VHH binders against q9xw16. Designs and how they scored, part 103

Target 1, 132 residues: q9xw16
Amino acid sequence: MSGWNAYIDTMTAAAPSIKRCAIVGAADGSVWARTEADNVFKASEEELKTFVALFNDVTQVPAKGADIEGVHYVVPRTEESLIFGKKENTGFFAVKTKSAVLIAVYEGPNEVAAQVRKAVESMQTYLNNAGY
Key: E = the ipSAE of ESMFold2; O = the ipSAE of OpenDDE; V2 = 0.75 times the mean of E and O plus 0.25 times the DockQ between their complexes.

## First folded at step 8 (VHH)

Design ra7 (framework vhh_gocatamig_d2; at its last look DockQ between E and O 0.90; V2 from the best seeds 0.00; counts 0 for: pae E 4.8 > 2)
Fold by ESMFold2, look of step 8:
Structure ra7 (fold): chain B 132 residues (1-132), chain A 120 residues (1-120)
Amino acid sequence: as target 1 above (132 residues)
Amino acid sequence: EVQLVESGGGLVQPGGSLTLSCAASGFTFDNYALAWYRQAPGKKRELVAGISSGGSTVYMDSVKGRFTISRDNAKNSVYLQMNSLRAEDTAVYYCAAPSPPPEGYGFDYWGQGTLVTVSS
């Protein structure tokens, strides 16, 4: 089907280093789509509500880091609509659109992370241009 | 320009302790997380510990409970206290900082490193 799941497939195809990802509502963290089956994105509704609220003031996020899927990440820095975090050999990129937050969890070093950032930011641009 | 200068490495026996220091300049230190990486001979660099601008921390599993990362924002410095050192901790240790926006993927700037050797 041509639902929100097609966008999940697009991001995971663009950056194979993405192990799990989701599209969630920016206001409430509700899951619009996520990776499923063998690579289920496991964040709870309560965790996602807390996570998306970080975008209300991204300048405060590096002070405390961020949690997703029960894992704590150091957030090196932020940008107005971008939060990214690192822990050991894993990380995440999250971007905010008008209506949604796109979250991608990946494995690999900084060099691999470049593909992940490009994939989520390309989708961010697409959704913003489409009014989402 | 971001500059990171590590110090405090040396030769130590297994079970011993060292404190690494990193003096940082060229960015707004208080706003950024900092990290320590290490690279053993023949291995890839790995993230050892990270510290948020507000002091929360992350560690690789093999160093939890033995290493402590800390920062002093007034001195633009980050530290790594290493206790209960093991032979596998032998590596060059690097202090790391993120690049300024809009580019970057993690901790992108590193110092020259300081060597830690754990040997009987």
Scores: ipSAE 0.217, ipTM 0.649, lowest interface PAE 4.8, mean pLDDT 86
Fold by OpenDDE, look of step 8:
Structure ra7 (fold): chain B 132 residues (1-132), chain A 120 residues (1-120)
Amino acid sequence: as target 1 above (132 residues)
Amino acid sequence: EVQLVESGGGLVQPGGSLTLSCAASGFTFDNYALAWYRQAPGKKRELVAGISSGGSTVYMDSVKGRFTISRDNAKNSVYLQMNSLRAEDTAVYYCAAPSPPPEGYGFDYWGQGTLVTVSS
């Protein structure tokens, strides 16, 4: 297990509704760590390259939505370092750090999203403070 | 103050059609995605359909091909055309919008809801 896998475990532990999670390079979408086994994060690196590029201009994302793992999500709104989306009883939160993008895909009733956001933003803060 | 006002609900027979409308105010409508949720008795509220500010859409699987979400930015309105209605579509339907930054984790604002009852 790489050091980055520990951060995956931290996020998934903090928000049980997270089904799949990944830490990828902000520059190119390369996968640093991801959930595996029964909850494999399935996005291709090509898709992730496109996804992380959304952070170059988040203002356009609500107009287009976002795709993760071949699934299209509606994006209610964005922030400079935050993109989140919804589809059915699923959604995602993606936050950008200095060098990484953290992506968490979750499933559950609408209320669980609050905990997911908190989990990924907490990790965002931690990694930023650590220089990542 | 964000306001969402739904209308168009009512009683309809199975196989029937209904169009829901939502008038939105209190935020920059064109910048945000909008959604329709529904909540049936004893069930959790669920996302039925969403529409981006640019018009891309998402649907729950059970309504694909039957429901159509649309928006009119000039009227600050979002609509849900429901065709081929089924008994299981019976629910209170809610229009939903996100809160402005920094708050929110999805669609955070809801209207009062409009009841759709599908029954023979």
Scores: ipSAE 0.908, ipTM 0.951, lowest interface PAE 0.5, mean pLDDT 95
ESMFold2 (binder alone), look of step 8: mean pLDDT 78; pTM 0.775

Design ra8 (framework vhh_gocatamig_d2; at its last look DockQ between E and O 0.92; V2 from the best seeds 0.00; counts 0 for: pae E 4.0 > 2)
Fold by ESMFold2, look of step 8:
Structure ra8 (fold): chain B 132 residues (1-132), chain A 120 residues (1-120)
Amino acid sequence: as target 1 above (132 residues)
Amino acid sequence: EVQLVESGGGLVQPGGSLTLSCAASGFTFDNYALAWYRQAPGKKRELVAGISSGGSTVYMDSVKGRFTISRDNAKNSVYLQMNSLRAEDTAVYYCAAPKPPPEGYGFDYWGQGTLVTVSS
């Protein structure tokens, strides 16, 4: 059921600076939902498989950075279930739930980034509490 | 207490070079990515270059090929080598570091800044 699209809408509404986002399976990077149309989240299946595997050991991610949608980001640091990256005036936040990884790509300065982090972490908490 | 102290700014002619330095203390330097930002008068602060804890780098497009970020973990220092300077590079340059978990949103600490003026 297309209920996963509602979560995409919830995150983008909570932080309008999010330009693209997706919910993908934590085990294999399969896309459960993503922004579409003019705002298509354009990561390949191969890239998403590599990306979600970063959560198998987040402590190694700051040493190498992370790639999503063909863009390399510096990862300032991580938390157990959170990876975030920066490149120019753009960035991403990614959080892991029990079964999924939520990825949000945004534009803007640190003030905007705080809203993005709050939006994805609120959804992470909601989905974890719901068993996902 | 986190401290970031920049130095090396100054007045330079177009086409010239400068090396900026940042001495860092108050955190586990080796575990963090570090960055240089800049802010020109009346403009927003923008990320110039970042360097991961393992040495991989990102650059804003306009400085790629002209600027090089590097780090010396033994000295808790990060550097920005700026070559082929242009008038548009005139700004206050800031060294930046992230807050430790669970706080922070990016590069959340910055130093006092060092002024780079490229005169024409």
Scores: ipSAE 0.271, ipTM 0.681, lowest interface PAE 4.0, mean pLDDT 87
Fold by OpenDDE, look of step 8:
Order: sequence, then C-alpha cells, then structure tokens
Structure ra8 (fold): chain B 132 residues (1-132), chain A 120 residues (1-120)
Amino acid sequence: as target 1 above (132 residues)
Amino acid sequence: EVQLVESGGGLVQPGGSLTLSCAASGFTFDNYALAWYRQAPGKKRELVAGISSGGSTVYMDSVKGRFTISRDNAKNSVYLQMNSLRAEDTAVYYCAAPKPPPEGYGFDYWGQGTLVTVSS
C-alpha cells in the first residue's frame, strides 16, 4: 500500500457512508489511491481525466451534471474547489487540493452527506497544509 | 428568503397520472439544479428526480420511465409528471434546492410538501 492509501482509510473511517473513494491527480486524473476489493472505485483514468477537468470551470458543472463510474449525477451547485452530486440515495463529493482531487461516493439517507463533506474537506485541508 | 411551494398532490387510482408543480423564489433559480424528493410513512426521504440547470436529469430506478422532471426557468418552476402511479408511490413529495455557497451538502431547502396518495 502506498502512503496515499492511508488517506483513503482515514476518509472512509470518518464517514462510514462512503462506499468508494479515490485520490487522483488534479492535472491528469491519474489514480494515486482508491478503495479496492468489495468497494473498488471503478472509474477509468480516462473518465477521471474528464472529471478532474471539471474543476477548470466549475461554474458550468451544475448545468450539465457530472459522471463518475459511468453514473450520471445531478450537481446542485459547485464551489471553486468543490463539486458534489446526487442520484437516488447516492451521491459524491469531490474536492480539489493543490495537486489532487479527492472523490468520495456515498450511499444513504440525505443527511449522511454532511458527514461525507466534512470528511473530504478535512482531508483536503490536511493535504493542502502538507503541500499536496 | 428561499421559498419552495409545491402543489398538485392528491388522491389518484393506481395507473393514474398526476403533475406536481413547484414555485421557487429567493435564489438565482437558473444557476442551480432542482429536485423532487418523497417521504413515505416510516421511510426516509429519498431523491425521486433531479434536474440540472441545463436540463439533464436523474431518476431513482423505481420511477424511471414513469416520472419526468422538468423545469421552466422563466417561471422559476420545476415540475414532476407522474404516470402509471403505483401504491408504493404514495408519499409526501417535496421540492428541493441547494443552499448557496458555502453551505449545504446537496439539496438543502425544502418546500412544505404535497401529499400524493395512490389508492384504489
């Protein structure tokens, strides 16, 4: 396991509703770490390349939504370094750090999203402070 | 002040149709996605359908092919056309919108809801 896997574990531990999670390069969508085994994060690097590019202009994302793992999500709104989406009882949070994008896909009632956001933003802060 | 006002709920027979409407105000409607949620007795509130500001849609699997979400930005309104209604569609339906940055984690504003009862 790479050192980045520890951050995956930290996020998933902080928010049990997270089903799949990945840390990818902000520039190219390359996978640095991801959940595996029964909860493998399934997005291809090609898809991730497209996804991380959304952060180049987040203002357009609510108009079109976002795709992760072949699933289309409605994106209520965005922030400069934050994209989140919803579908049925699932959703995702994606946050951008200096060099990475953290993606967490979660499942549960609407309220669990609050904990997921907190988890990924906490990691975002940590990684930013660490220079990543 | 954000306001979401649902209408159109009522009693309908199985197989029937119903159109829900939501009038929204108090935020920049065109910039945000909107959604319909529902909550049946004893169950959690669940996302039924969502529509992006550009018109792309998402649906829960159980309503695909039966429900259609749409929006009219000129009227600041979102709609839910429900066809082939089933007993299990019985619920209070809520119109939903996100909070503006930096708050919120999805759809955070809710209307008062409108009751849809599907019963023979």
Scores: ipSAE 0.909, ipTM 0.952, lowest interface PAE 0.5, mean pLDDT 96
ESMFold2 (binder alone), look of step 8: mean pLDDT 79; pTM 0.782

Design ra9 (framework vhh_gocatamig_d2; at its last look DockQ between E and O 0.84; V2 from the best seeds 0.00; counts 0 for: pae E 5.8 > 2)
Fold by ESMFold2, look of step 8:
Structure ra9 (fold): chain B 132 residues (1-132), chain A 118 residues (1-118)
Amino acid sequence: as target 1 above (132 residues)
Amino acid sequence: EVQLVESGGGLVQPGGSLTLSCAASGFTFDDYALAWYRQAPGKKRELVAGISSGGDTVYMDSVKGRFTISRDNAKNSVYLQMNSLRAEDTAVYYCAAPKPEGYGFDYWGQGTLVTVSS
């Protein structure tokens, strides 16, 4: 997981409303990097395996919602490589690359959500272009 | 084109109950998650409850156990049953649905006022 921690730092710096984030393997949900210390991203292996499998057919996700870190979110809609969820004043954005899923959990209103989405999609583009 | 029309708001005493209704039109109701938001004076809108197209639900912590969101796809309607109402539940309540290019529940109704006062 050498070097992946820098990408965690890049996303959290780009959007301060991101409270926790992770880069996980798209096939199995294995953690390549995550926020640590005061803001540990603490989703279980079983949650992450289930979560990344949602990208196998994103069109069915709005019907069921999604779980991450033991929190259930309603999913208002999806895009081909994007899932986002909402609960209270918190939410997440997740995007899929060739090999990974990027997950960012944030707090704030819809104006903040756009900033979070931009941060994760920018990283998605970078990793895809790098072959990941 | 999308229209969400809330009704059922009013004045109620603490501990009372109220049912909000939202009639939806202009989209395929069965395919979408729906939500209730509220906005109290001086506060930002907050998500109160959401219901997926398949009937799965989420609630804000302060209303859990007191409020129930439900949907009736045959009537293109979503409901919020509010029990054990408290003064802090006073707000304008909005029915909400997602936009195709949005970042959440971005279509809104005009709102219905709920006032909890003795």
Scores: ipSAE 0.150, ipTM 0.560, lowest interface PAE 5.8, mean pLDDT 86
Fold by OpenDDE, look of step 8:
Structure ra9 (fold): chain B 132 residues (1-132), chain A 118 residues (1-118)
Amino acid sequence: as target 1 above (132 residues)
Amino acid sequence: EVQLVESGGGLVQPGGSLTLSCAASGFTFDDYALAWYRQAPGKKRELVAGISSGGDTVYMDSVKGRFTISRDNAKNSVYLQMNSLRAEDTAVYYCAAPKPEGYGFDYWGQGTLVTVSS
């Protein structure tokens, strides 16, 4: 699982606005890799278990929002394999692969969201093609 | 065509109150979250408050307890009640809606100026 850290590095390099990032199991929210040290991703596994379950029915998420690292985000909309949220000058993108959920928490103006989304979706595509 | 039209801005004294309104059209209002952003002179635009399609709300820390975002789906409108206004709340306030193909809140009104000054 140490190899998953390389994917964290790839996403954070692709989008400098990403402050914290994690790759977790889609089934149970188990942490496969995450940013550490000064940018440690702090969501608990219990929280992540709840979060990844949102992908079972994304249509309900905009009505309720989503919580990451104890922070509540408003969710403007969702897609089948995409949940994103906003709070103040922060937000998150979460994408689902065959077996994983990639979560990126970013900070910055609204304009940085495009780059963050591109980073996580690119990784999503890569991992899907790799069978993950 | 999506349209967002803000109103209610103006000059108010510190400690005063103001209610902003935003009339939305051109999309399925009930299905989407709405938000208020603000941009102060020399600062970046920032999310002030958001409200989900189901009425769940989020606020920036500096406005918690003072500002209240609400929506009226029957009127396709979102509101921002601002109480205990401070000089630091001076900004152009924008109503925002998500774009189906976008990355968050991507539709914006023209904004309404709120000036808090004694």
Scores: ipSAE 0.061, ipTM 0.536, lowest interface PAE 3.6, mean pLDDT 90
ESMFold2 (binder alone), look of step 8: mean pLDDT 81; pTM 0.806

Design sa1 (framework vhh_6fv0_2; at its last look DockQ between E and O 0.76; V2 from the best seeds 0.00; counts 0 for: pae E 3.7 > 2)
Fold by ESMFold2, look of step 8:
Structure sa1 (fold): chain B 132 residues (1-132), chain A 119 residues (1-119)
Amino acid sequence: as target 1 above (132 residues)
Amino acid sequence: QVQLQESGGGLVQPGGSLRLSCAASGFTFSDYWMYWVRQAPEKGLEWVSTINTGGGSTYYKKSVKGRFTVSRDNAKNTLYLQMNSLKPEDAAQYYCAKGDLPPYGSDYRGQGTQVTVSS
């Protein structure tokens, strides 16, 4: 496996409630790595391009929500480099690094969301420190 | 030049233990998350464990969690894997790895160390 596959495995191990995740290019949404096989992250190229562009002004995202994998999420929280989306008992965290966006889709109550956020932010910090 | 040297493999019975070491040079070891991966003939290359730069966060493949412990000594540029309760399915060539980052698309890893489990 490549180092990118190990990053996907590391995030899913860090927060078992993560069902699917991906690392995509911040400029164009191109997929660098994603969960595969039984848990394929299935967002389209067009959807990912639109999704990563949300980070151009995160303050506008709560008013309109966000779409990933064909699912529309309410966005109750954004920060300069973070978007949090919720739908029923599922949600996502997405964080932006210098060159990438990390996306983790999870299931479970609000109590597991902190673990998911910590997993993606830990990787965000590492990639940023490495110049990505 | 990045160099990684694994050691500590060997033959053990099921239920036995081994401690693997990985000596690193040619890069600033303490700046990188490190990985253990393994390769068996029928399985190909599998991720086993990850450890962050300081050693405070560790992550494991589900099948080894609770049996394996990853650690590092940044003063000695050395990564470790303590493997307890070994099973026949753990038999493999084990590698430590420094994952590269895009756009390069490849990992650096050493020659590996063989773990054999039989009775």
Scores: ipSAE 0.292, ipTM 0.689, lowest interface PAE 3.7, mean pLDDT 86
Fold by OpenDDE, look of step 8:
Structure sa1 (fold): chain B 132 residues (1-132), chain A 119 residues (1-119)
Amino acid sequence: as target 1 above (132 residues)
Amino acid sequence: QVQLQESGGGLVQPGGSLRLSCAASGFTFSDYWMYWVRQAPEKGLEWVSTINTGGGSTYYKKSVKGRFTVSRDNAKNTLYLQMNSLKPEDAAQYYCAKGDLPPYGSDYRGQGTQVTVSS
């Protein structure tokens, strides 16, 4: 276990609606840590490479959506370092740090989204301040 | 040189309490999130709790939530873990760790402190 695994556990603890979570390299989508056991984050390397590249031009993402773990999500809007998507009673939040992308997939009504966002953005802020 | 030193472990009966401490040095303690991990016999290392820099946000493993309390004293460079209502399944070697690691690096942990829960 590394600190990255602890960060995964921290985020999942912060928002119980998070089902799966991953920390990946912003440059190449390499997996630094992910949820495992009963809630394995299953995005492929190729998929993650494509996903992290979305941050190169987030303005185009709402038009085409985003794919995570083979699931296509509608992306209502984006911010410079934030991509979030929705599909029925599921969604994801992805935030970019200096070196990483944090991805949280959640399940629940729209009301749970705020807590998920807060969890990943809190981690984002800390990691950025720490130089990552 | 980052150094972490855990203490406070011991033998307690089920339902008992322990307070673990972690003395930190060699880095600016107040700038880092800190976390506790534990390793039980024949089990892997597992996350227990995290605390942010100021101590205002704390996070817990589901199985310890409501029983364990993490805290910190930045003036003393010390991390704490108050463990109440201890269960046999809480028995493990407990470690504190710094929440800032390279992508493929290992945690900075101390030697750990042993917690045993037995009637």
Scores: ipSAE 0.799, ipTM 0.901, lowest interface PAE 0.6, mean pLDDT 94
ESMFold2 (binder alone), look of step 8: mean pLDDT 83; pTM 0.850

Design sa2 (framework vhh_6fv0_2; at its last look DockQ between E and O 0.82; V2 from the best seeds 0.00; counts 0 for: pae E 3.5 > 2, SAP .681 > .668)
Fold by OpenDDE, look of step 8:
Structure sa2 (fold): chain B 132 residues (1-132), chain A 119 residues (1-119)
Amino acid sequence: as target 1 above (132 residues)
Amino acid sequence: QVQLQESGGGLVQPGGSLRLSCAASGFTFSDYWMYWVRQAPEKGLEWVSTIKTGGGSTYYKDSVKGRFTVSRDNAKNTLYLQMNSLKPEDAAQYYCAKGDLPPYGSDYRGQGTQVTVSS
């Protein structure tokens, strides 16, 4: 276990509705840490490479949506360092730091989304303040 | 040079309590989230608890919630873990850790302190 794994556990502890979570390299989508055991984050390397590239032009993402773990999500809107999607009672939040993309997939009603976002953005802020 | 040194472990009966300490040096302690991890025999390293820089936010593994309390004294560069209502399954080598940052992807931790829970 590395510090990155502890960050995964911290985020999932902060937002219980998070089912799967990953920290990946912003440049290439390489997995630095992910949820495992019963809640394995299952996105492929190829998929993650494509996903992180969405941050190169987030304005185009709402038109085409985003795929994570083979699941297609509708993306209502984007921000410069934030992509979030929805599908039925599931969704995801992805935030970009200087060096990483944090991805959290959650399950629950819409009201749980706020806590998921908060957990991921808190981690984003910490990493950004640290220069990463 | 980052240094972490855990202490406070020992042998206790089920239901007993221990307070672990971690002395940190070689980095600006107050700027970093700190966490506790543990490794039981024949098991992998597992996350136990995290505390943010100011100490206002704490997070716990589900199995220790309500029993363990993490805290920090930034003036003393010290991390704490109060462990109450200890169970046999809590027996492990406990480590304090400083999260690593890209690109290394590894954390710093000390030599650990042994916690044994036995009747």
Scores: ipSAE 0.448, ipTM 0.767, lowest interface PAE 1.3, mean pLDDT 92
Fold by ESMFold2, look of step 8:
Parts: C-alpha cells; sequence; structure tokens
Structure sa2 (fold): chain B 132 residues (1-132), chain A 119 residues (1-119)
C-alpha cells in the first residue's frame, strides 16, 4: 500500500516483457515492493541479502554469476551500479540506487533486454535524483 | 508539509466521464513522477496510472488503457485524470500519490475522491 508498489507497476508497464520484479533495500535485501499474485517474485530473504551484496564489488560478479529466485544466471556484463544476468531465453537486470536495488526478471530476445534495461535505468535515475 | 488534495469524483452512469484533479503543495511538484491509485471497498490499493516529470511519458494499467488519460500542469502544480467510458469496475476511492523519499515505504496522498458508477 505504498508508492513503492506504484514503481513496480510503472516498470512492468514500461517494459511488458518483465515477468517479475522487486525493489529491495540495498543494505539488507528487505523487500520494499514486488510483483505479486500470479507473478510472485519469490526470492528468499537470505537469497536477496546475498544478491544485493554483489553490488559491493560488481567487477567480481561475471566470474561468479548470480542467483535469484533459486535460478543461477551467467553475468556477461556489469557496470558500477548495474548487473545483467542471462539464462537461456530469460534474464535479469538489477540496478542499484543510493538506498535500493531494482530487480527485473524478463523473458525474450535481445531487443527485449534493451527495453528492460531502459525501464530500470530510468527508474534508477529518478530515484537517485530524489535522494533514494 | 506535503499536501495532496483530490477532487472531481462523483456518481456517473456506465459509459460516462469524470475528470479528477489533484492539487499539490509542499514539494517541488515538477521534480516528481506522479501516480493515480485507487481502492475499492475491501480491496488493496491498485495502481492506475503514472506520469513522468515532463508529462510526455504516461503509463496505465491494462484495464484502463485507452479510456483514461493522465496529465499534469507543472505551472499549476496540478495532476489530472480524465476518465472516459467508465465501467462499474472503476468505482473506487481515487488518490493521487507521491512516492515517499524519507522515510522509506510510505506514500504521501490525500483523502481521495470517490468515483461511483451505477446504472
Amino acid sequence: as target 1 above (132 residues)
Amino acid sequence: QVQLQESGGGLVQPGGSLRLSCAASGFTFSDYWMYWVRQAPEKGLEWVSTIKTGGGSTYYKDSVKGRFTVSRDNAKNTLYLQMNSLKPEDAAQYYCAKGDLPPYGSDYRGQGTQVTVSS
């Protein structure tokens, strides 16, 4: 019942190929908002804590890959505040803001990935400018 | 203090139209994406629409796409929702909302405005 849920809905509307997404606390992985109902983002608290810690040194993530929702992804690319993971015809983008990590899990070809990245980076920029 | 005041609700027949307004004060309105959310009796809050800071990018839940139009006037610090072809399923208390900065996880929104759709 918060504006964080509206951010979830805005991202999924901006990039319809997003199947599940979440906004979690950057320090502890606590869930601030996530997709629910038929498209539940079902990562455990322990998994999310491990996941957000990847941003402490993104340069090491390509060697290790990343796990989310019990799925292991190859990480072909990172940037200082962005992790891109792939598995088969699915993937994720995760971006870090000052206080949060935005995670979007999508399905589809590379054109879809670009749209997902644009959606999460647009939100990242907005939240950072707002002090989040 | 952040203040949001919704208005323009009322009783309308199916297929009718309403235009909601949201007067904003206490923050730099033009710096924020703004949202419309709604709540029907005994249901949770449901996202309806988002508009980005410049007003050029708008997003809608699927069930209202093509019927609702969100807009903003940054000079007047006012958010609008034009609601056409209203259906009984659209009946709810409507709120404009601003995402919370500090503290995390709470929204600023007004008391809302009631939209009732009946034949």
Scores: ipSAE 0.308, ipTM 0.696, lowest interface PAE 3.5, mean pLDDT 86
ESMFold2 (binder alone), look of step 8: mean pLDDT 80; pTM 0.819

Design sa3 (framework vhh_6fv0_2; at its last look DockQ between E and O 0.76; V2 from the best seeds 0.00; counts 0 for: pae E 2.4 > 2)
Fold by OpenDDE, look of step 8:
Structure sa3 (fold): chain B 132 residues (1-132), chain A 119 residues (1-119)
Amino acid sequence: as target 1 above (132 residues)
Amino acid sequence: QVQLQESGGGLVQPGGSLRLSCAASGFTFSDYWMYWVRQAPEKGLEWVSTIRTGGGSTYYKDSVKGRFTVSRDNAKNTLYLQMNSLKPEDAAQYYCAKGDLPPRGSDYRGQGTQVTVSS
């Protein structure tokens, strides 16, 4: 276990509605850490490579949506370092740091989304301040 | 260099309490989130708790919620873990840890302190 794994656990603890999450390299989508055991984050390397590339032009993402773990999500809007998607009672938040992309997949009503976003963005801020 | 020194472990009966301390040096303690991890016999290293820089936000493993409290004294460069209502399954070597991220993330932790829970 590394610090990245502890950060995964921290985000999951911060937002209980998070079912799966991962920290991946922003450049290539390589997995640095992910939820495991009963809540394994299942995105493939190729999928993650494609996903992280979405941050190269986030303005195009709402038109085509985003895929995580083989699931297609509608993306209502994007921000420079934020992509979020929805599908029924599930969704995801993805934020980009200098070197990483943090992805959190959650399940629950729309009201839980705010807590998920806060958890991921708090980690984003910390990592950015740390230079990553 | 980064140094972490855990202390406060020992033998307690179920339901007992311990307070762990971690003395940190070699880095700006107040700038880092700190966390506790533990390793029980024949088990892997597992996350226990995290505390953010200002101490205002704390997070816990589900199995220790309501029983463990993490805190920090930035003036003393010290991390704490108050462990109440200890259970046999809490027995482990406990480590304090600091994240050091490059390139895929690593951490620094001390030699640990042993916690034993037995009747």
Scores: ipSAE 0.728, ipTM 0.876, lowest interface PAE 0.7, mean pLDDT 93
Fold by ESMFold2, look of step 8:
Structure sa3 (fold): chain B 132 residues (1-132), chain A 119 residues (1-119)
Amino acid sequence: as target 1 above (132 residues)
Amino acid sequence: QVQLQESGGGLVQPGGSLRLSCAASGFTFSDYWMYWVRQAPEKGLEWVSTIRTGGGSTYYKDSVKGRFTVSRDNAKNTLYLQMNSLKPEDAAQYYCAKGDLPPRGSDYRGQGTQVTVSS
């Protein structure tokens, strides 16, 4: 149990279509908090280090796609601090703060994507305002 | 120093109600999301509810939705949890909490207040 578990639970409550999520360090992909137990966010340390480095130049990500939890996603859209990935009926949103990357993996039709995005962006704003 | 002081626990029958309070000091209370967690005997800490800085957005663990209401009074630096329709599974030590940013250790929380639900 980490002190950030309440933030993980808050995000999953805000967007129930989120199946797994994590807050990781932007510099090295170290896990600050993640969903645990039956729905463990299972990305490796090496994978997370590679993933957070995508934010060094988001313009290259659509051509390459992104890998999370051993799953390859097509990345149809990026913004300066946001990567959106899609595979079949699943997807992810990842957003960068000053010190962290928030990752939410969801299942469901396109209609739920906006709710997932709003959940991670609300936390992004909160962390940025706190200096993180 | 961050200080959090919970109160309002007690013994209640199934179906009863309690109102918990949390007095906060040592930080700018209105700048932080606040949350309630609970711990039953021999169990880990379990998230119950979160409220955002302005008080307009609230979030709940599924098993308490519709029964519990979190609120805050930023002028009084106080967090509240109204607990209705209490069940035996709600019995626990309840803590008001402020998350550490970034997580370098445990959350900041008080001593807690005991909620007991028994016939």
Scores: ipSAE 0.442, ipTM 0.766, lowest interface PAE 2.4, mean pLDDT 87
ESMFold2 (binder alone), look of step 8: mean pLDDT 80; pTM 0.819

